# Ledger of designs, part 13: VH-VL binders against Uncharacterized protein y4jR

Target 1, 151 residues: Uncharacterized protein y4jR, of Sinorhizobium fredii (p55518)
Amino acid sequence: MKTLIVEDNPKKRASLVEYYSSEFPSDDLEVTSALISGLRVARDTKPEFIILDMTLPNYSPDENKGSRIELMPFAGREFVMRVNRMSIKTKVIIVSMFETFGVAPRLITLNSLDAELRDRYPNVFVEAVHYSQAQADWKTAIKNARLSLDR

## First folded at step 19 (VH-VL; from i3 with light chain S92N)

Design o2
Fold by OpenDDE, look of step 19:
Formats: sequence, C-alpha cells, structure tokens
Structure o2 (fold): chain C 151 residues (1-151), chain A 121 residues (1-121), chain B 108 residues (1-108)
Amino acid sequence: as target 1 above (151 residues)
Amino acid sequence: QVQLVQSGSELKKPGASVKVSCKASGYTFTDYGMEWVRQAPGQGLEWMGWINTNTGDPYYAQGFTGRFVFSLDTSVSTASLQISSLKAEDTAVYYCARDRYDLDYLAFDIWGQGTTVTVSS
Amino acid sequence: SYVLTQPPSVSVAPGKTARITCGGNNIGSKSVHWYQQKPGQAPVLVIYYDSNRPSGIPERFSGSNSGNTATLTISGVEAGDEADYYCQVWDNSEDHVVFGGGTKLTVL
C-alpha cells in the first residue's frame, strides 16, 4: 500500500517513519514536509493512506516557486479539502502535537477540528489524534486506521 | 471520446420531482469530480455544487440545500441530480460538468449538453 | 462570498481585438478560467489557469490575470466568436466555485 507522511518537524517525522516502517515494512512510504509538496505527491502517486500534520509550512525550503515560506496552522484542514477534490481513494489521519490552534480570540481545539473534518469529509478523513512522546495513542490510531484499509 | 450525456428535457408541475442524469464515457468516471451548474432562462451560469465520484459525498452551494440531491451510479458511470418540490423558479437548463483540479486551479473541462427542466402549472 | 464582475456586453468589429474583463478582489492571486457559450449550446472551456488554452482552442484566444482584473483577449475576432463569455474562480477558503455574470460579445 502506498502511504504518504507529511510532517515538517524532523524529530516527529523520524518517529512516524520509524514506527510506520516497523509496523508495515511492505508498504511503499513517501515522506514530505510541506503542504504543497505533500499535495503534489498525493496527486502524482495517489496514496491510499496519508499521515498528516495539522500545522505545516506552505512550501518546503527546496521548493523554488518564488513564494514566501510561511507556517500554516490549519494546513491539515486545507490538505484534506484539496485531497478530497482530487477524487482519489485515500484515507487521512491527522497527528498533531498541538491541542489548540489559531490566535486568540479565535482559538480552535484539535477536537473541534476533528469533528469538523469528520462531518465534511466522512469518507476521506479518519480522525485527528494528539502526538506526544509520553503517550503512544497516536501509534495505535495509525495502526488501526491502516489496518482498516485492508478490509 | 470524452463526453457527458445528459437525460432529455423535462416538463413538470409545481410540487413534483425530477431526476436529471449525466452519463460519462471515454474516461475513468471516478478520477474526476462531477459538478452541477444551473442556468435560468436568459441568465448566467450558477454553481450548484459537486459530488465526489469516489466517495459519493455531495457538496451543495448556498441556496441549493434541501430540495437538491446529488447521487451516483458508478456501475454505469452516471451522476444524477434530483430536485424535489419543484418551483417555477427551478425552470432552467441544468448542466453536469467534469471538474479538473490541479492544486492551483479548478476548472470544468467537459460539459454535458444540458437538460432543460420546465416547471409550469 | 467572493464576487466576480463582468461587463454585460462588448462589441467589436470583425478582425479587431476584443477584451473582456473580470473583476474581483485580488483576483490576481486566484486562478481564473474562461468559458464560451454560444446560443443554445453548453459552455466550452477556452482558457484555464489564467492564460492556458485547452486543446482545440485557437491561438487567437489568450488570457491574463493581475491585480484585481482578469482579461480574456480575442484577437482577429470572427463572426463565430459571438457568444457569451464567463469567467470563473475557485474559492479555496470556502471550497466553492464562483462564476462571473457573463459578457455578451457581439461581432458587428
């Protein structure tokens, strides 16, 4: 199965890659670090499973498109919307280190985003889970999501 | 050749229902979203919404919720629009169109020939 | 909601150049597409992504987009170019499509 990981944090990315490769060594894994690069890979390879960060830069440092690199707190939401427009068979799980997003007074919780995305994209979006080094719930969530695709 | 063929003209009374079909051929039906556009007599194009041909999930524009239903029959590469509780103002030509999405843009590259729906007492 | 503004009509003599504008707030940051609709026919995509021509569209058709205005340019206008033209954008913030009001091009 083709899988895409979109993660800009090197440590978190390494952890995700290590875990996923260990659990599913036969899967074809590709890794990107920005919104647009991730979308490009999704378009070109049509991965069946996507592990996505909520907060991502719009472009990767190696992308020479003349656009300024900026961190997008809701990149994951936009990613899911755009992937939905691609009309590809895929499932997306969001793994985020943050529980709140945005700037006061418009703070949005991860749970709120989860509910929104489930409502809008019930057949593309799986769930949003919190990532922490202290708890391995995100591992279980990824594993369960991936295994559900084999059914 | 790539084409969308829609069902024939409809004449309905107020309160009735109509179902317009759009059959795709010449390409993989599920690789592209299907858009719906309305055009009232002598008026411009009005976007109604679209349906994800892979998931079957419909998305409706403002003003086209409730009485308007998008659906699919993937086995025959057909998208459908159902309008219930028809009103006189629903009189229009209805188009299906294949969307072309490529990260930076969303355009409609293939159009059906249109289906005229007339609602009259 | 995002709004696109087109002139209701444009007239041009045969062989001359027609320009149809599409106004929108910071439309230059969006991708603009143009459709031609002849009487009794379905719309046809003539320009996509600001300035690209689909296969089969003559080179006489060109597009530009900057600032608050997108423009469809038709050089060497022919009688067959008489039609309604619509600009269109995709609002990715709300994931919806917006059409302009349309412009009737009359070939004098």
Scores: ipSAE 0.899, ipTM 0.946, lowest interface PAE 0.5, mean pLDDT 96
Fold by ESMFold2, fold request of step 20:
Structure o2 (fold): chain C 151 residues (1-151), chain A 121 residues (1-121), chain B 108 residues (1-108)
Amino acid sequence: as target 1 above (151 residues)
Amino acid sequence: QVQLVQSGSELKKPGASVKVSCKASGYTFTDYGMEWVRQAPGQGLEWMGWINTNTGDPYYAQGFTGRFVFSLDTSVSTASLQISSLKAEDTAVYYCARDRYDLDYLAFDIWGQGTTVTVSS
Amino acid sequence: SYVLTQPPSVSVAPGKTARITCGGNNIGSKSVHWYQQKPGQAPVLVIYYDSNRPSGIPERFSGSNSGNTATLTISGVEAGDEADYYCQVWDNSEDHVVFGGGTKLTVL
C-alpha cells in the first residue's frame, strides 16, 4: 500500500508517522509538509491512501525558492479538489487539530467541511476527524479507513 | 491518434430528451477528465461541467444542475450528456473535450467535433 | 463569479501582428489558455499555461499574462488565421472553468 502523510506540525507529524508505521509496517510511507509538495507527490507516486491536515503552508521551507510561504486554512479542501482532478484512485482522510476555520464572522466547522467533502468527493474523501493527544479517535479513524482498502 | 468522436446532430421537440455521446480513442480514457461545453447559435463557449472518468462523479456548472446529466460507459471509452425536458433555449452545439490537468493548470487539449441539438416546435 | 472580458473583434492586415486581449481581475495569477475556432469547427487549443504552444501550432502564436491582462499575439498573420479566439482560465477556488466572450479576428 502506498500512503502519503501531508502534515506541517512536527510533533503531530511524528505522532502520525509513529502510529502508522507501527500499525502498518509493510506499507510504503511518504511524508511531506506542505500543500504543493503533497500534491506533487500525489501526482508522481499515486498513493492509494492520503492522511492530510486541513491547514497547511503552500510551500515547505525546503521548497522556498524565493516564493512567499503562506499558511492556508483550507489547504485540505483544496488538496482534495485537486487530487480529484488527477484521475488517480486514492482515499483521503483529514486529521485536524482545529474544529473551526476561516476568519470571523465567516467561520466554518470541521463537521461542516466533512459533510461538504463527503458530498462533493464521495469516491476520494473518507472523513475529517479531530486530532488530540488525549484521545485515540483519530487513530481509530485512520485504521478503519486504511483497513477498508484491503477488502 | 487521439480523438473524440461525437454522435450526430439531433432535431427534437420541446419536452423530449436527447443523449449526446462522445467516444474517445487513442489514449487511456480514465486518465483524463471529460468536459462539456455548450455554444448557442452565434454565441461564445459556455462551460457546462465535467465528469471524473476515474470515479464516474459528475460536476455541473451553475445553471446546469437538473436537466443535464453526465454519464460514462468506460467499457467503450464513451462519455454521454443527456438533456431532458428540452426547451427551445437548449438549441446549441454541444462539445465534449478532454481536460489536461497539472496542479494549477487546467486546459482542454482535445475536442470532439460538436453535436448540434435543435429544439423546435 | 470570475469574469473574462475580450474585445468583440480585432482587424489586422496580412503579414502584420494581431494582439487579442483577455481581461480579468488579477488574471496574472492564473494560467491562461487560448483556443482558435474557425467557422463551423470545434475549438483548437493554440496556447496553454500562458505562453506554451501545443505540438503543431506555429511559432507565430505566442502568449503573455501579467497583472489584469493576458494577450494572445499572432505575428505574420495569414488569411487562415481568421477565426474566433477564446481565452480560458480555471478558477481553482471554486473548481470552475471560465471562458472569455470570444474575439473575432478579421484579416483584411
Scores: ipSAE 0.772, ipTM 0.900, lowest interface PAE 0.9, mean pLDDT 92
Fold by ESMFold2, fold request of step 20:
Parts: structure tokens; sequence; C-alpha cells
Structure o2 (fold): chain C 151 residues (1-151), chain A 121 residues (1-121), chain B 108 residues (1-108)
């Protein structure tokens, strides 16, 4: 199974990699840290499973060559839309440290983004879950999503 | 040879239905999205929406969510547009077009020849 | 809701250069595509991604895009170039396709 992780936070990225590699040691795992690099890898390698952050920079620090890094709070939503245009057989799960996005009074919740993406991309998007080190919910969500691909 | 071949012209009365078919050949049908475009007599091109040929999920432009249905038959590499409860204003040429997509852009690189639907009493 | 504006018509003498414009707010940050449609025929993609020619399109077709204006340029215009020309963008924020209103090129 080819799996792509797109995650810019080093600690969370290491945690995701450690868990995934332990549970699915025979899977081919690739890791990127930005929206555009993640989309390029998705296009080029056609991963069957994608674990994705909601908030990402457009470009990694190395790609920017010292340019300003802009953090995109809805990068995950953009990623799913663009992957839907790619005509690849993939499933996307979003794992987010944040439960709300934007600026008051125009906040949007992870649950409402989850509902939107399930409605709009039912054959690409699986779910959005909250990441915390204190809870195992995101581990269970990743495991269930990955095992469903063995059907 | 990559091509899209559409069904023949249709002459219909108001209230009838029509199905326009678009058969793809020369490429892997499910690798490219299929777009639908309308052109009323003497008017420009109007985007109606698209269907993801890999998932079968249709996406409709504003104004095309009611009487217009996109569908697929992957076994014969065919996309279809059904228009129900036809009105005189539906008189137009209907085109299917294949996506040319890469990250930064989406263009339509292959077009069907068009299907003229005429709705009159 | 993104809008593309084209002049309704452009006239040019044979052998001269035609320039067809496509106006849009900050269109220079978008990828512009151009289609040629001859009477009774389907559109044909002649320029994509601002300036690239698909296989089979003559070198006399070229495109540019900066600021608020994209331009299709046809040098050495021939009678066979008489057609309607449409610009198009993909508004990826809304996942919408937008066409300009079209420009009728007349060779006289």
Amino acid sequence: as target 1 above (151 residues)
Amino acid sequence: QVQLVQSGSELKKPGASVKVSCKASGYTFTDYGMEWVRQAPGQGLEWMGWINTNTGDPYYAQGFTGRFVFSLDTSVSTASLQISSLKAEDTAVYYCARDRYDLDYLAFDIWGQGTTVTVSS
Amino acid sequence: SYVLTQPPSVSVAPGKTARITCGGNNIGSKSVHWYQQKPGQAPVLVIYYDSNRPSGIPERFSGSNSGNTATLTISGVEAGDEADYYCQVWDNSEDHVVFGGGTKLTVL
C-alpha cells in the first residue's frame, strides 16, 4: 500500500510516522510537509491512502528558498478538492490539532469541515479527526480507514 | 485517435426528456474528468458542470441542479446528460469535453462534436 | 462569480496580426486557456496555461497573461482564422470553470 503523510508540525509528523510504521510496517510510506509538495507527490506516486493536516504552508521552507512562508488554515480542504480532480483512486483522512479555524466571529469548526467534505467528496474523503497525544481517537480513525482499503 | 463522439440531434416538444450521450475512445476513460458545456443559439459557451469519471460523482454549476443529470456507463466509456421537462430555453448545442488537468490549471483539450437539442411546439 | 470580459469583435486584414484580449481582476495570477470555434463546429483548444500550444496548433498562435489582461495573438492572419475565440480560467477556490463572452475575429 502506498501511503502519503502531509504534515508540517515536526512533533506531530514524527508521531504519525511512528504509529503508522508500527501498525503497517509493509506499507510504502512517503512524508511531505506542505500543500504543493503533497499535491506533487500525490500526482506522481498515486498513493492509495493520504493522511493530511488541515493547516499547512503552501511551500516547504526548502522550496521557498528563503521566501515568506504563509500558513494556510484551509489547506486540507484545498488538497481534497485538487485530488478529486486528479482521477486517482485514493482515500483521504484529515488529522488536525485544531478544532476551530479562522478568526472570530467567522470561525468554522472541524466538524463542519468534516460534514462539508463528506458531502462534497464522498468517494475520496473519509473523515476529519482531532489529534491529541492524550487520546487514541486519531489512531483508531487511521487504522479503520486503512483497513477498509483491504476490502 | 483520441475522440469524443456524441449522439445525434434531437427535436423535442416541451415537457419531454432527452439523453445526450458522449462516447470516449483512444484513452483511458476513467483517467480524465468529463465536462458539459451548453451553447444557446447565437450565444457563448456556458459551463454546466462535470462528472468525475473515476468516482461517478457529478458536480453541477449554479442553475443546473434540477432538471439536468450527469451519468456514466464506464463499461462502454460513455458519459450522458439527461434533461427532463424540456423547455424552449433548453434549445442549444450541448458539448462534452475532456479535462486537461495539472495542479495549476484545468483546460478542455478534447471536445465532442456537439448535439443540437431543439425544443419547440 | 469570477468574470472574464472580451471585446465582441476584432477585425484584421489578411497577413496582419490579431490581438484578442481577455480582461479579469488579477487574471495574471490565473492560468488562461483559449479556444477557437468556427461556425457550426466544436471549440478547439489553441492555447493553454497562458502560452502553450497543443500539438497541431501553428506557431503564429501565441498567448500572454499579466496584470488584468490576457491576450491571444495571431500573426499572419489567414481567412481560415475567422472564428469566435473564447478565453477560459479555472477558479480553483470555487472549483468553477469560467468562459469569456467570446470575440468574433473577422478577416477582411
Scores: ipSAE 0.757, ipTM 0.895, lowest interface PAE 1.0, mean pLDDT 92
Fold by OpenDDE, last read:
Structure o2 (fold): chain C 151 residues (1-151), chain A 121 residues (1-121), chain B 108 residues (1-108)
Amino acid sequence: as target 1 above (151 residues)
Amino acid sequence: QVQLVQSGSELKKPGASVKVSCKASGYTFTDYGMEWVRQAPGQGLEWMGWINTNTGDPYYAQGFTGRFVFSLDTSVSTASLQISSLKAEDTAVYYCARDRYDLDYLAFDIWGQGTTVTVSS
Amino acid sequence: SYVLTQPPSVSVAPGKTARITCGGNNIGSKSVHWYQQKPGQAPVLVIYYDSNRPSGIPERFSGSNSGNTATLTISGVEAGDEADYYCQVWDNSEDHVVFGGGTKLTVL
């Protein structure tokens, strides 16, 4: 299975890659670190499974084409929307270190985002889970999501 | 050749329902989203929404929720628009269009010939 | 909601150049597409992604987009160019498609 990981945090990215490669060594894994680069890879390779961070920079340093690099708090939401527009068969799981997004008083929780994305993209979006180095819940979520694709 | 062929003109009474079909050929049906556009007599193009041809998930523009239903029959590469509880104001030409999405743009590159739906007492 | 504004009509003599504008707030940051619709026919994509021509569209058709205005330019206008022209953008914030009100091009 072709899988894409989109993660800008080096440590988190390494952890995701290590875990996924260990659990699913036969899968074809590609890794990116920004919204646009991730979308390009999704477009070009049409991965069946995507592990996505919610907060991402718009561009990687090597592909900004002169555009300003900005951290996008809701990049994951946009990513899912755009992937949905690509008309590719894929499933997306969001793994985020943050539980809240935005600026007060308009803070949005990861749970609310999860509910929104599930409602809007029921056949593309799987779930949003919290990432913590101390807890392995995200591993279970990824594994379950991936295994469900074999059914 | 890539084309979209829509069903024929419809004349309906208020309160009735109509189903417009759009059959795709010449390309992989599920590789592109299907858009719906309405055009009332003498008026401009109005986007109604679209349907993901892979998932079957429909997305409706504001004003086109409730009575409007997008659906698919992938076995025959056909998208359909159903309008229930028809009103006189639903009188229009309805178009299906293949979308072309490439991150930086979303355009409609292939259009059906349109289906005229007339609602009259 | 995002709004696109077009002049309702533009008139041009044969052989001259027609320019149809499409106004929108910071439209230059969006990709603009143009459609030609002749009477009784379905729309035809004539310009996509601001300035690109689909296959089969004459070189007479060109597009530009900057600031708050996108422009469809038709050089050497022919009688057959008489049609309604619509600009269109995609609002990625809500995944909405927006059309302009359309411009009727009359060839005098």
Scores: ipSAE 0.927, ipTM 0.962, lowest interface PAE 0.5, mean pLDDT 96
Fold by OpenDDE, fold request of step 20:
Structure o2 (fold): chain C 151 residues (1-151), chain A 121 residues (1-121), chain B 108 residues (1-108)
Amino acid sequence: as target 1 above (151 residues)
Amino acid sequence: QVQLVQSGSELKKPGASVKVSCKASGYTFTDYGMEWVRQAPGQGLEWMGWINTNTGDPYYAQGFTGRFVFSLDTSVSTASLQISSLKAEDTAVYYCARDRYDLDYLAFDIWGQGTTVTVSS
Amino acid sequence: SYVLTQPPSVSVAPGKTARITCGGNNIGSKSVHWYQQKPGQAPVLVIYYDSNRPSGIPERFSGSNSGNTATLTISGVEAGDEADYYCQVWDNSEDHVVFGGGTKLTVL
């Protein structure tokens, strides 16, 4: 199974890669670190499973777009929307270190985003889970999501 | 070779329902989204929404919720638009169109020939 | 909602160049597409992604987009170019498609 990880935080990315590769060593894993690069890979390879960060830079430093690099707090939401437009067979799980997004007074919670994305993209979006080194809930979520694809 | 063929013209009474079909050929149906566009007589193009041909999930533009239903029959590469509780203002040509999406743009590269729906008492 | 503004009509003599504008707030940051619709026919994509021509579209058709205005340019206008032309963008904020009001091109 083709899997894409889109994560800009090196430590978190390493943790995700390590865990996923350990649990699913036969899967074809590709890793990117930005919104646009992730979308390009999704477009080109049509992965069946995507592990996505909510907050991502628009571009990676290695991308030669000449565009200003900006951190996008809701990159994950946009990513899911765009992947949905691709009409590819895929499932997306969001793993975020943050529980709230945006700026006051318009703060949005991860749970709120989860509900929104589930409602809008029921056949693409799986769930959003919180990432912490102290808790392994994100591992369970990823595993369950991945295994559900084998059904 | 790539084409969308829509069902024939419809004449309906107010309150009735109509189903417009759009059959795709010449390409992989599920690789492209299907868009719906309405054009009232003498008016411009109006986007109604689209349906994900892979998942079957429909998305409706504002003003096209409730009475308008997008659906698929992937076995025959067909998208359909159903309009219930027809009104006189629903009189229009309805188009299906294949979308061409590539991150930076979304355009409609293939169009059906259109289906005229006339609602008259 | 995002709004696209087109002039209702443009007239041009045969052989001359027609320019149809499409106005939108910071439209230059969006990708603009153009459709030609002849009477009784379905729209045809003539320009996509600001300036690209689909296969089969004559080189006479070109597009540009900057600032607040996108422009469809038709050089060497022919009688057969008489049609309605619509600009279109994709609003990625809500995943909505927006059409301009259309421009009727008359070949004098």
Scores: ipSAE 0.931, ipTM 0.963, lowest interface PAE 0.5, mean pLDDT 96

Design o2
Fold by ESMFold2, last read:
Structure o2 (fold): chain C 151 residues (1-151), chain A 121 residues (1-121), chain B 108 residues (1-108)
Amino acid sequence: as target 1 above (151 residues)
Amino acid sequence: QVQLVQSGSELKKPGASVKVSCKASGYTFTDYGMEWVRQAPGQGLEWMGWINTNTGDPYYAQGFTGRFVFSLDTSVSTASLQISSLKAEDTAVYYCARDRYDLDYLAFDIWGQGTTVTVSS
Amino acid sequence: SYVLTQPPSVSVAPGKTARITCGGNNIGSKSVHWYQQKPGQAPVLVIYYDSNRPSGIPERFSGSNSGNTATLTISGVEAGDEADYYCQVWDNSEDHVVFGGGTKLTVL
């Protein structure tokens, strides 16, 4: 299975890669760290499974020549929408360190983003889960989502 | 040849329904989304929404979330627009168009010839 | 919702240059596409991604986009260029397509 991880935080990215590689060692795993590079890889390699952060920079640091790095708090939502436009068969799970996004008075919760994306993209988006170093909930969510593709 | 061929013009009474078909040929139908555009007499182009030909999921512009239904038959490479409870204000030319997405843009590169729907008592 | 504004009409003498504008708030940050629609016909894509011509579109068609204005430029205008011209953007944040109101080009 071809799987793409899009994650800008180095420690979280290493944790995701370590978990996924140990659980699914025969899968082809690609890793990127930004919204646009992730979308380009998705277009070019057509992964069947995508593990995605909600907040990402537009470009990776080594590809962002002459520009400041800006984090896009809703990059994950845009990623799902743009993948839906690609007309590829894929499933996306969002794994986020944050449970709230945006600025007052328009704060949005991870749970409300999960509900929005499930409703809007039922054939692409699986779920959004909170990442915690101490909890296994995100590991279980990734595993269940990946195994559902075999069923 | 890459083509979108639409069904013929329709004359309908208020309260009836109509189904406009759009048959694609010359390309892989499920590789591109299908967009729907309305043009009332003497008016400009109005985006109605699109359907993901890979998943079958329709997406409607604001104002088109009621009486308008997009659907597919991928076995014959055909997208359809159904309009129910027709009103005189639905009189327009209806176009299907193939979208072309590439990261930084989304444009409509191939258009059907248009289907005129006339709603008259 | 995002709005694109076009002049309703532009008149140009044969052989001269036509400029058709498309106004929008910060339109320079968006990719602008242009369509030509002759009477009784479907639209045809003539410029995409601000300034690129599809295969088969004459070099006298060109486009630009900066600030709050995108412009379609047709040099050496011919009678066959008489048509309605529409600009279009994709608002990727909301996944919305927006057309301008259209500009009727007349060649006098």
Scores: ipSAE 0.765, ipTM 0.896, lowest interface PAE 0.9, mean pLDDT 92
Fold by OpenDDE, last read:
Structure o2 (fold): chain C 151 residues (1-151), chain A 121 residues (1-121), chain B 108 residues (1-108)
Amino acid sequence: as target 1 above (151 residues)
Amino acid sequence: QVQLVQSGSELKKPGASVKVSCKASGYTFTDYGMEWVRQAPGQGLEWMGWINTNTGDPYYAQGFTGRFVFSLDTSVSTASLQISSLKAEDTAVYYCARDRYDLDYLAFDIWGQGTTVTVSS
Amino acid sequence: SYVLTQPPSVSVAPGKTARITCGGNNIGSKSVHWYQQKPGQAPVLVIYYDSNRPSGIPERFSGSNSGNTATLTISGVEAGDEADYYCQVWDNSEDHVVFGGGTKLTVL
């Protein structure tokens, strides 16, 4: 199975890659670190499973598009929307280190984003889970999501 | 040849229902979203919404919720628009169109020939 | 909601150049597409992604987009170019498609 990980945090990315590769060594895994690069890979390879961060830079430092790099707190939401427009068979799980996003007075919780995305994209979006090095809930969520694709 | 072929003209009374079909050929049906556009007589193009051909999930523009239903029959590469409780204001030509999405743009590159729906008492 | 503004009509003599504008707030940051619609026919994509021509569209058709205005240019206008022209964008903030009001091009 083709899988895409989109994660800008090196430590978190390493943890995700290590875990996923260990659990599913036969899967074809590709890793990116930005919104646009992730979308390009999604377009070109049509991965069946995507592990996505909510907050991402718009571009990767390795991308030579001449665009200003900025951190997008809701990149994950936009990613899911755009992947939905691609008309590819895929499932997306969001793994985020943050519980709240944006700035006051318009703060949005991870749970509210989860509910929104589930409602809008029920057949593309799986769930949003919190990432913590101390807790293994995100591992269980990823594993369950991946295994559900084999059914 | 890539093409979309729509069902024929419809004449309906107010309160009735109509189903417009759009059959795709010449390409993989599920690789592209299907868009719906309405054009009232003498008026411009109005976007109604679209349906994800992979998931079957429909998305409706404002003003096209409730009485309008997008659906698919992937076995025959067909998208359909159903309008219930028809009103005189629903009189228009309805188009299906294949969308072309590529991150930086979303355009409609293939259009059906249109289906005229006339609602008259 | 995002709004596109087109002139209702443009007239041009045969062989001359027609320019149809499409106004929108910072439309230059969006991708603009153009459709030609002849009477009794379905729309046809003539320009996509600001300035690209689909296969089968004559080189006489060109597009540009900057600032607050996108422009469809038709050089060497022919009688067959008489039609309604619509600009269109995708509003990614709400995942909505927006059409302009259309411009009727008359060939004198």
Scores: ipSAE 0.931, ipTM 0.963, lowest interface PAE 0.5, mean pLDDT 96

